# Designs tried in a protein design chat: VH-VL binders against Cytochrome c oxidase assembly factor 8 (COA8). Part 8

Target 1, 167 residues: Cytochrome c oxidase assembly factor 8 (COA8), of Homo sapiens (Human) (q96il0)
Amino acid sequence: APERGAERRDTAPSGVSRFCPPRKSCHDWIGPPDKYSNLRPVHFYIPENESPLEQKLRKLRQETQEWNQQFWANQNLTFSKEKEEFIHSRLKTKGLGLRTESGQKATLNAEEMADFYKEFLSKNFQKHMYYNRDWYKRNFAITFFMGKVALERIWNKLKQKQKKRSN

## First folded at step 1 (VH-VL)

Design b53 (framework fv_belrestotug)
Fold by OpenDDE, second read of step 2:
Structure b53 (fold): chain C 167 residues (1-167), chain A 122 residues (1-122), chain B 108 residues (1-108)
Amino acid sequence: as target 1 above (167 residues)
Amino acid sequence: QVQLVQSGAEVKKPGASVKVSCKASGYTFTNYYMHWVRQAPGQGLEWMGVISPYGGDTSYAQKFQGRVTLTRDTSTSTVYMELSSLRSEDTAVYYCARGIDYTEWSYPFDYWGQGTTVTVSS
Amino acid sequence: EIVLTQSPGTLSLSPGERATLSCRASQSISSSYLAWYQQKPGQAPRLLIYGTSSRATGIPDRFSGSGSGTDFTLTISRLEPEDFAVYYCQQYDDWPLTFGGGTKVEIK
């Protein structure tokens, strides 16, 4: 059986955000935009007494963030590659060089680029639909757990107040 | 069947102009770029220029810039190459060649005209 | 301008022999943008190979293209009498489009 050469899916390198929050931070930090996804990563704070529900929320947020970062990093890479290929192909067909006489990278006009964008969006329409669906599902779940955590915190505060009144 | 039929042989004097036609048939004329390539006697192939499917865009080799004009008539499915200020060195066979399909991005020159001999003599 | 240098200029072979034609580019080109043409005396060029290795319609299996970067090869596995012709490489990676000087394959 001829080994089907695994198309090395050019996975966008997982840009480990080099952003480190201060060690004594007691809140979530937002990093600079990732160079591949252009999304700002969030460094989630971990409380010393994190409840199982808070931990679940944090993990869900982190997983959703990673998913979103990977999606957009890959999408942007694909877009950039296809855009470059499109430009090169069109320039070639037009008999135009890849560089202008001034040494700048040759570009297509807005109309030609509009055709690329339409084609790209059409080609990736289904992918974007699935992304949007999954995005909403994930965010709905996050919001639901945020509500639960909020209720838990209220309940714990009420219990502590009762205990202080009884002593 | 795809066919590119060029105009007949031309004899011109130095300083004159020549206009060669290339009539296309057997395919969607407005989908393909058309190129022109010449070949001097006993020499290799030389790319001259290209015209877009609707004739709105042209590009020429630097050597022919200012002397060559490509035009396209969609109604007759014909491409024209006009070369001005003819010199003895312009004596060659001139070919039209079908280029890339902009819809399918197919390239390069898959069909050629039969060639037009242009002789420049005093 | 990308200059294509073909070698040898003339290749003298007998029917049934293997022909190997070289095309060298002055700069690296994408393997997707090299073509080979056959030209017989008094005829227009015929496309043989495009995208370095793809055979054009109606081209026999004895013709194959290979290469990358700056070095490309056309191979005729077993020469037929009708294969004695001039062969040109062409790049369409950058403007202007350029051809090699050609290799004449002649009967020995």
Scores: ipSAE 0.000, ipTM 0.547, lowest interface PAE 11.9, mean pLDDT 86
Fold by ESMFold2-Fast, scan of step 1:
Structure b53 (fold): chain C 167 residues (1-167), chain A 122 residues (1-122), chain B 108 residues (1-108)
Amino acid sequence: as target 1 above (167 residues)
Amino acid sequence: QVQLVQSGAEVKKPGASVKVSCKASGYTFTNYYMHWVRQAPGQGLEWMGVISPYGGDTSYAQKFQGRVTLTRDTSTSTVYMELSSLRSEDTAVYYCARGIDYTEWSYPFDYWGQGTTVTVSS
Amino acid sequence: EIVLTQSPGTLSLSPGERATLSCRASQSISSSYLAWYQQKPGQAPRLLIYGTSSRATGIPDRFSGSGSGTDFTLTISRLEPEDFAVYYCQQYDDWPLTFGGGTKVEIK
């Protein structure tokens, strides 16, 4: 098994497929939470006789998953980056180094960090509002295509019964 | 594909100002610190300053304090370095470089621009 | 500010030989906050090592870093023709960020 020890990435998180589903899977698999987004990725099973409509639904779900993973990974990175910047600025203002004598990261007290959290939440309010709007739009589209796939499967079963009768 | 593309070479007279651009692509621009480093002909690397593209907060090496200004435009994913009151000793190649740290506060530079040559005649 | 002193200034070696480059800091640096760069003429620097000993993406295993406190070393186990370049150490433990003066590895 692969070791749990993903190295620090040199760019923003990309791609959601960073785990391997069990071999010979005949259904979708849910993986462990992504290091950066904290969301569990889904590896979609591709049937050998996937219809064009089923392919469109699968691709839409994959695109939505990638969008969702990217949003939360970027939000978490933005939080971490702004937190470090805030800490650096405050320590610099105090004339303190970035490290303690013991080699640990220098930290701010809880009261100083509360100021950062308040500002971060206020600055990112709009991003979260737009995320919610887009999330609902994407889920509506997925639900619509799921309905179309369901109707196609019903039609195909009816056609298969017709062929079986004709033979 | 992460890329940092800088503006072209500049020739300036003493006392003038120069503004070098660095356009970033292939990543989320606001999530990484951007640093500026210069190198005089035949000399080593000299750190000038850093900017956070999200907040616009800057920190400069004391040698350049008062002459250098770092700015950014988030709509074009571009960072700018403006150096004023140019002297002959400012003749150098100027680089923008992205800090690797998006999870820790460590700042080694994983991607660099191609460099912009600034020549100050005297 | 933390001053980094690199030695030797120039290292003359032949392909196949081992190169050992030193970087000394004016004060103790946490081992997580030292990097090494390679620069070839007319090119931007390239990150080789960060956190004293971690190789950057795409860097061959002949490059290794070690050290702690004030003394740090970059080792190239067996020089290839493309390794003849100038090498810089950098500390990112404290502000301002500083670089060493560089070591030129040249063909003997």
Scores: ipSAE 0.000, ipTM 0.466, lowest interface PAE 16.9, mean pLDDT 80

Design b54 (framework fv_belrestotug)
Fold by ESMFold2-Fast, scan of step 1:
Structure b54 (fold): chain C 167 residues (1-167), chain A 126 residues (1-126), chain B 108 residues (1-108)
Amino acid sequence: as target 1 above (167 residues)
Amino acid sequence: QVQLVQSGAEVKKPGASVKVSCKASGYTFTNYYMHWVRQAPGQGLEWMGVISPYGGDTSYAQKFQGRVTLTRDTSTSTVYMELSSLRSEDTAVYYCARELLTGDSSPEGYYYMDVWGQGTTVTVSS
Amino acid sequence: EIVLTQSPGTLSLSPGERATLSCRASQSISSSYLAWYQQKPGQAPRLLIYGTSSRATGIPDRFSGSGSGTDFTLTISRLEPEDFAVYYCQQYDDWPLTFGGGTKVEIK
């Protein structure tokens, strides 16, 4: 049977996979890993009575998720491209074709690939250092606001408890 | 619409300091690194430095180390470039430019600028 | 730092001709880390090409990039009136980021 293309949504414009929650949920839903970043996206539930503080936390988490998805999607694509370029360059230097006689991809052994990994890690050290610093700062902010939201929810729960006892 | 809007032209005396602003709109300000590039009259482009709008971490070109300071204000989505001890050779157009972060169109990584401000002319004269 | 040398400094051509702009690096850089920008008088630079050969959004097919190692080229097939501008290459393989000196494409 001939294959006909079906519309598939691989990524959003930001590099995040498109997904739908299994049901309309009263809780956050975690999606499958993104094709490019290999990170699981979170679909955030928006309550009807979302407080300004809860909204700020949700937006911060959404913005952090978008940033993180973009960074890792780009890093994974860069890694794959540079790996392919390195393999092709080394095969050309050896006078070998890009594919074997059977049509399979020609590959390098583990010792040869070690050179690529060393070069890639060294080259990307500064970029990863900046990413880690931003990641720690983002996590600190998220943790801080999670704490504030938790305190707000405890306070609201205490208010509800007192109100229920009056009935 | 993604846009970077810079502050107006400045005329300064030698030895003064100048602070140029770059206001971002149309995207999540903290998710994109911001670069500063200058261009002296009739000359080419010269990279000055970069700032992470989220973390505030900066990196500067050696030539400007000690004279340039990059800062940001996340509440106004604005990046600032302050250059001190101005000399006549600092007369230039100063640009802010956004670094592209995307998996869909950028297997090449970060460090190229997809959106630029209109430029701010800084003239240093006695 | 990596020094980028663009040649020629000025390229005088007529509309309809092909422009070939060279950018040579002082040391080998990965083909993944070279960009090209266009700048018209009184305007900010505009991204044309990134990663040596990938066209930026909205850039016409007549613009193409190629190269590897130390030799990189921007080609404009069949120049149009709006293509007369200054072109800059930029490397992002190593810090600090550096630009070439520029090539001015001017009408003959």
Scores: ipSAE 0.000, ipTM 0.556, lowest interface PAE 12.6, mean pLDDT 80

Design b55 (from b46 with heavy chain R98K D99G L101D G102T E103L Y104F T105G S106E V110S; framework fv_belrestotug)
Fold by ESMFold2-Fast, scan of step 1:
Structure b55 (fold): chain C 167 residues (1-167), chain A 121 residues (1-121), chain B 108 residues (1-108)
Amino acid sequence: as target 1 above (167 residues)
Amino acid sequence: QVQLVQSGAEVKKPGASVKVSCKASGYTFTNYYMHWVRQAPGQGLEWMGVISPYGGDTSYAQKFQGRVTLTRDTSTSTVYMELSSLRSEDTAVYYCAKGYDTLFGEYFDSWGQGTTVTVSS
Amino acid sequence: EIVLTQSPGTLSLSPGERATLSCRASQSISSSYLAWYQQKPGQAPRLLIYGTSSRATGIPDRFSGSGSGTDFTLTISRLEPEDFAVYYCQQYDDWPLTFGGGTKVEIK
């Protein structure tokens, strides 16, 4: 079906593969990974006849995506920054420069880097647990509203069928 | 080779507390999280909680919050699981398990042999 | 919490046969965050597969994992006598960490 038709019809599973999952929106699409968060953004299609419930679900999904991208961008920046600071401090204590003779960034051996990873994981344990809790709450809310939207669509489809019969 | 050696079986009365130990060897103790998982007779596996041996940070499953306490001793590479206010339904085999990191969750690449805790009157 | 449902509960087969074990999640999980364990009576669980399809060190190639979304499968291509055990799936995509109820592979 062309784009217009896909927008107006129920989304069916792909016919190419028996096991392809059905799409939740026929015009949603996934972008390339973000440079900082390393997550692929989802661009949500807005139907012309979007119900208030569908709008609420879409906004919740968009807000969750923005929250998730911000968390990961910040986490990756923090990791990168603290890693560089750790390497710099250790090289300084050894009297070494920040660059090798080849111009590459000077690095530490695996044993020394293990100290950084251990400290970073321990330090961020609580933060990740809180993120998981909030991610859990958001996914529960999204699942709940997806269920409500599905019921609304089934009900409206049934009503439309009955209306056609009565006319 | 990684080894996790747990303390021996315990028999406790309802209302008592039990403290199980898990001594780690064969790897850098502070580099990996340690989890506790239990299994009631004839039942499946149930996750109880996790501890970071480096910082001592803990997180517990909601069901055990307020009754379980995880601690560690870095000098002996040992983690401890203390469960208080024991009930008959706490009768189970308790395992310590070494996590292998993903950012938010872990699979368990090494397990202790298990400690049987029996709660009987 | 993510609920994992394993089926069948018991699978009765003979040595040399193919075993296919199912694990279904109550919600979609990333294919990178599912593991499988083997447990024999009186023993601790042993890691078989992590990240849906990666074999742990020392695990024979007759064990393979596959799946995505909500449907995951552990396949044992040709059962050996030592493979008769209980198998558990585990998700580590979200907290709390959860296990399936287990599938017992027993001799017919």
Scores: ipSAE 0.000, ipTM 0.456, lowest interface PAE 18.4, mean pLDDT 80

Design c1 (framework fv_cofetuzumab)
Fold by ESMFold2-Fast, scan of step 1:
Structure c1 (fold): chain C 167 residues (1-167), chain A 121 residues (1-121), chain B 111 residues (1-111)
Amino acid sequence: as target 1 above (167 residues)
Amino acid sequence: QVQLVQSGPEVKKPGASVKVSCKASGYTFTDYAVHWVRQAPGKRLEWIGVINAGDDNTYNNQDFKGRVTMTRDTSASTAYMELSRLRSEDTAVYYCARGYSLYYEGAMDYWGQGTSVTVSS
Amino acid sequence: EIVLTQSPATLSLSPGERATLSCRASQSVDSYGSSYMHWYQQKPGQAPRLLIYDASNRATGIPARFSGSGSGTDFTLTISSLEPEDFAVYYCQQYSDWPLTFGGGTKLEIK
């Protein structure tokens, strides 16, 4: 996924665990949940002698992860924004202030919020359908390339086995 | 911080060759592809080709067949595009751009500043 | 070669107005449930800047007023409320097939 470089990455909050695999790691590494998407990123191990086909599979998995992360980060932000807008709109319609006397955010009860959830789900139904469709297609592609990599490895083992017997 | 820095402007005679460099920093050079795109004055963007910095595989637009050579130097994190047998129609600004994902697919998310190449007799 | 046709060639609008830019492909750019179409913004003397990737995804740092839509052969870039800084040339680009191709561009200019 394309990304614009930050001005300073070292402004990350102190005391927060970084997603950083150990220097001696030779396996995939799973990080903490992303703040916005709430999904755990996977750092993929890159073998020294990675084949072009293995690289294609790894990059497909990485790209799918980035696509998935971006989708859910955007969805969560959209949900939060529209929820706030809905609440403010309904409070305005009732002639109520946005804050209570205690300074807390004024809220709607569960029955009133049910209207928002129904509208949000309805509005985003097609987007979620396309997400599910794309997710299935991407997983099909990943499975297909996993199969190709498995066949390549079997072929290479057979090739080496024949070589050992001939020599 | 991701940056692509290109070499300076060039003025060439018809029939000569030009070699433009693109130095990458702020990311793992070998995990990405480098695209080359040009733009003649007042005209659209035209894709020249791409090189995978990790495996040195290239794909060139057939419109440039036999004239363009793309290479990379992993130790210097630098990509190169050489265009030979220059014609006046090759006068353009040449850009390098980073591409991500499967074998040159994906968006060009970071671009060099551009290198002006003028071909005049 | 996939040919991309952008329309209109020039669009004259005022700040605050909605801009709708079209890009048509000579054949479908859909694959893997995604549409392999990107949008770039270019200002005079500058390199292009990625706005939208895979038809509808906003690139990092791009303001929410920019949105992309479409699938198959018909794609749209929408700017909901133009800011003065948005007056530039916009290009669509496909990566569904080789060679990669760009549209002819739409110039957004102040009325």
Scores: ipSAE 0.000, ipTM 0.444, lowest interface PAE 21.3, mean pLDDT 79

Design c10 (framework fv_cofetuzumab)
Fold by ESMFold2-Fast, scan of step 1:
Structure c10 (fold): chain C 167 residues (1-167), chain A 119 residues (1-119), chain B 111 residues (1-111)
Amino acid sequence: as target 1 above (167 residues)
Amino acid sequence: QVQLVQSGPEVKKPGASVKVSCKASGYTFTDYAVHWVRQAPGKRLEWIGVINAGDDNTYNNQDFKGRVTMTRDTSASTAYMELSRLRSEDTAVYYCATSLYDYHGFDYWGQGTSVTVSS
Amino acid sequence: EIVLTQSPATLSLSPGERATLSCRASQSVDSYGSSYMHWYQQKPGQAPRLLIYDASNRATGIPARFSGSGSGTDFTLTISSLEPEDFAVYYCQQYSDWPLTFGGGTKLEIK
């Protein structure tokens, strides 16, 4: 079953404190950073009275979070792999081993690494553009549905007040 | 590195229930969803549902409504799918799958659990 | 639900030939600027293997001979030059709407 009741979500199984809005039930929980994406996930609370529109908004936010985490996890793994390949290649060119005399990983200086960063950014420019495009589209859709949910709640309150006044 | 390991094969009688497990390793279990998919002999893949490993929220295919229950154990990094009131038509290989690095595609799958329902 | 129709059901070709597999959706699988159509390869006794995600992106570790194209309702998986290991069943899958659905599959067999 899904966790019900925002107050119960204050207790984190992993020992992490949960986020709870002031004077409101905790609607979402913010977890620890993911190992690969380095992003903090938001765990969404599902109320028992969730409308179809509220469900659509929540699913959109969950999908956007999953998409975002997958993108950055993949990007960070690619970065790490290519960084190590670059360092390894440069050290071989210098005739140096992968480890120092003390057994620590051999590294390149900041000037040498600058070339890698420039090449990596250039190589991944199109990927980052697609990410930004999709990020804006997703946030526009989320904002749009947030507006619809807000209007639905206002309308429902108005209908309730009208019903009370009609008798 | 990343691995999903499922429980072993099951043989059940009609009307019984079966609970399949999927143990995850090599990634942060609670940051991703676990999907369940089945495949009857010679048939297409059929999506059963999904569980958010972080908050235990589920969405189940309505074709399984009232019979499927998905749960997870965060301390064991294990997802579970229980199917009750089994019918012969539930005979299939059941898979768990996750989408970690390749966007919305299921880039990692369990090895599958064979469930046979026979009288 | 979104129904996915794959054609042909069986495709008989020889190694070295080009394979073109079709997947048609009953309604658009485009959402938020992306086409949520994925392709999988399945060999007997094995779990499916992701080949293409979001219509045209090659999954991690997948050879360059595999490519995907399409948008909306019509999608194609192309294998530019068949290798012996490519003879398998191929499934398309949509991630645009709940419930998630798979196509009926296309079996690639040796001629």
Scores: ipSAE 0.000, ipTM 0.463, lowest interface PAE 19.1, mean pLDDT 80

Design c11 (framework fv_cofetuzumab)
Fold by ESMFold2-Fast, scan of step 1:
Structure c11 (fold): chain C 167 residues (1-167), chain A 122 residues (1-122), chain B 111 residues (1-111)
Amino acid sequence: as target 1 above (167 residues)
Amino acid sequence: QVQLVQSGPEVKKPGASVKVSCKASGYTFTDYAVHWVRQAPGKRLEWIGVINAGDDNTYNNQDFKGRVTMTRDTSASTAYMELSRLRSEDTAVYYCARQEYYGFSTAYFDYWGQGTSVTVSS
Amino acid sequence: EIVLTQSPATLSLSPGERATLSCRASQSVDSYGSSYMHWYQQKPGQAPRLLIYDASNRATGIPARFSGSGSGTDFTLTISSLEPEDFAVYYCQQYSDWPLTFGGGTKLEIK
């Protein structure tokens, strides 16, 4: 699997700690950037007294994070693959070799690459549109549950205040 | 390739301090955390604590509160564990171990040092 | 802290037999669909060696005869056909909560 230890070890950014605390640590932790998505994951703190509603919110945030990471990992891999295929195809069409006379990789100038970027964006427009819709849908759901959790916390504070007054 | 080499055996009197070193090679030292674990003769493994080599952040087992200090030297790629106010019960083999993570949420000890014997006696 | 109980304390078997080692946690070590339970092998005078991580994944270089299973609080390490080199002490370890803890160990002895 792409995430197995040996591959992760080879691709870790220099100087970025790879430390991972236990899941029940007292605070959220921010991990290193994923090789493919280039996004930093958040390791969520789980309180010992987490309510069912708080658990739903946390799981929704975690699921959204995983979905987001997978989308961008796939998108970045697709971009890199298609970019290399375009460069290779264009160099063949021009009758140029894959390497220069000095043995280095042949490249295209910015004007030539503009065609690729235009085509890539056009080709992936629908995919990015659906990503944006799902992203907004997920954030709406997260905001909704955040509101519910806030109301639950207000209720719990009021209930606790009443109990203190009875003593 | 990856190797953790610990300092040699120590014999200490009760009340003294001991400082064990763990020299890393074969990887980028600051990208990993180093854990310390001990094992008294014939007993189970006991976790002491961890140091993040990249940011020098530490977390120690409360059983060692006030007695253990973990440090690291980035230039030497070496982690240190100092245990003070030694008791006879601290007689054990002390191990350092590298933390490797998989994905973004699990971690385990993939490489261990050979161990440092610490004997506390009169 | 999470207390890990291993059973049996000692298991006497012959080469070629199947070994089944148990580890029970005082509370669940599961989170986000993963079980944060690992297994290590230790031979006399040596440091522990990682065998299994996250309940069921074999570490690099570990023979296929070693397998792990379980979730929640109950975990098992199985050695399908014992080799002479497998007679050692086996420890389970949780990475679910601070402080990290190890089981008491199961000593696998030649009969």
Scores: ipSAE 0.000, ipTM 0.493, lowest interface PAE 12.9, mean pLDDT 80

Design c12 (framework fv_cofetuzumab)
Fold by ESMFold2-Fast, scan of step 1:
Structure c12 (fold): chain C 167 residues (1-167), chain A 120 residues (1-120), chain B 111 residues (1-111)
Amino acid sequence: as target 1 above (167 residues)
Amino acid sequence: QVQLVQSGPEVKKPGASVKVSCKASGYTFTSYAVHWVRQAPGKRLEWIGVISTYSGDTYNNQDFKGRVTMTRDTSASTAYMELSRLRSEDTAVYYCARSGYYLGDYFDYWGQGTSVTVSS
Amino acid sequence: EIVLTQSPATLSLSPGERATLSCRASESVDSYGDSYMHWYQQKPGQAPRLLIYAASNRATGIPARFSGSGSGTDFTLTISSLEPEDFAVYYCQQSYEEPYTFGGGTKLEIK
């Protein structure tokens, strides 16, 4: 069986979130870092008397987490794939084999790899800009709904306090 | 060091009730759910149900027909399972177990088991 | 409820041999790319011990000779080279839906 360091591959063409909420969780749970996204998933606790507004906030937070996990999993997988292809291409250009005498993968020096990193960052500039924009939009929405939930809870506490005093 | 320590063996008559305790130590009690599982002599393991140690909410396997009550005491870090209207078929070793998180409910730590014998 | 069928019921092997244990579910126990299937070892008079969780992940302290594989409805527990302490009963368990269920067990005995 695969150990902690063993690579997990999706059956899909691109990496996708493997977020999996534990059943009957009594608290918000934090899991170990995902292999591909390197982010810790959070499993949200569902109270028995969850209001519709609280449910909307929880689902928005869950959806945002899934989106975030998938984005970074896909970016990390794309980076790894393109890095491997770059190394193979450059080794072929040099007329070198893909393996050393010891059977290990051949590699490029730091100067040669710098070319790859520059190209990768430049190529993905627009994707990262779009990610940041979406990230801010999602966090704004979460903050807005957190405020609405807080107001709902304050109002409900005031109603309960007033009822107790009058009774 | 995580430990779950259960109460001692019980001998009951048919129709009686039994209450088994499970004392947790070495971790934050309210951060993990407690499950109850039994095993009759020579039979497979059978899942009874689960309790949220934080909220006290429970979910019980319908096969126990409302005979099971699960509770917990957060100040004592102890979970309890009470089985009422005992029958001879309830003779088994009863285990408490802590559920893992992340990839579903798997039982990473178990109590030592409590033998319950139902006989006249 | 999901029914788990383990085969063989009894497996007689000698130390050093490879053991292959099967667990088949009546319906898929996969969700979001993960398999909700786990494996336990139980020795006489003892509580079960977690070996493998989510089909293929070794639990803390479990020797590398234990491995799990499979997806959907078909799962396998493999012990690459049996040690004397490995002779025990092995159970699979699903946590895909309530009630959670266990297989009937495979008794691994020495011969």
Scores: ipSAE 0.000, ipTM 0.471, lowest interface PAE 16.4, mean pLDDT 80

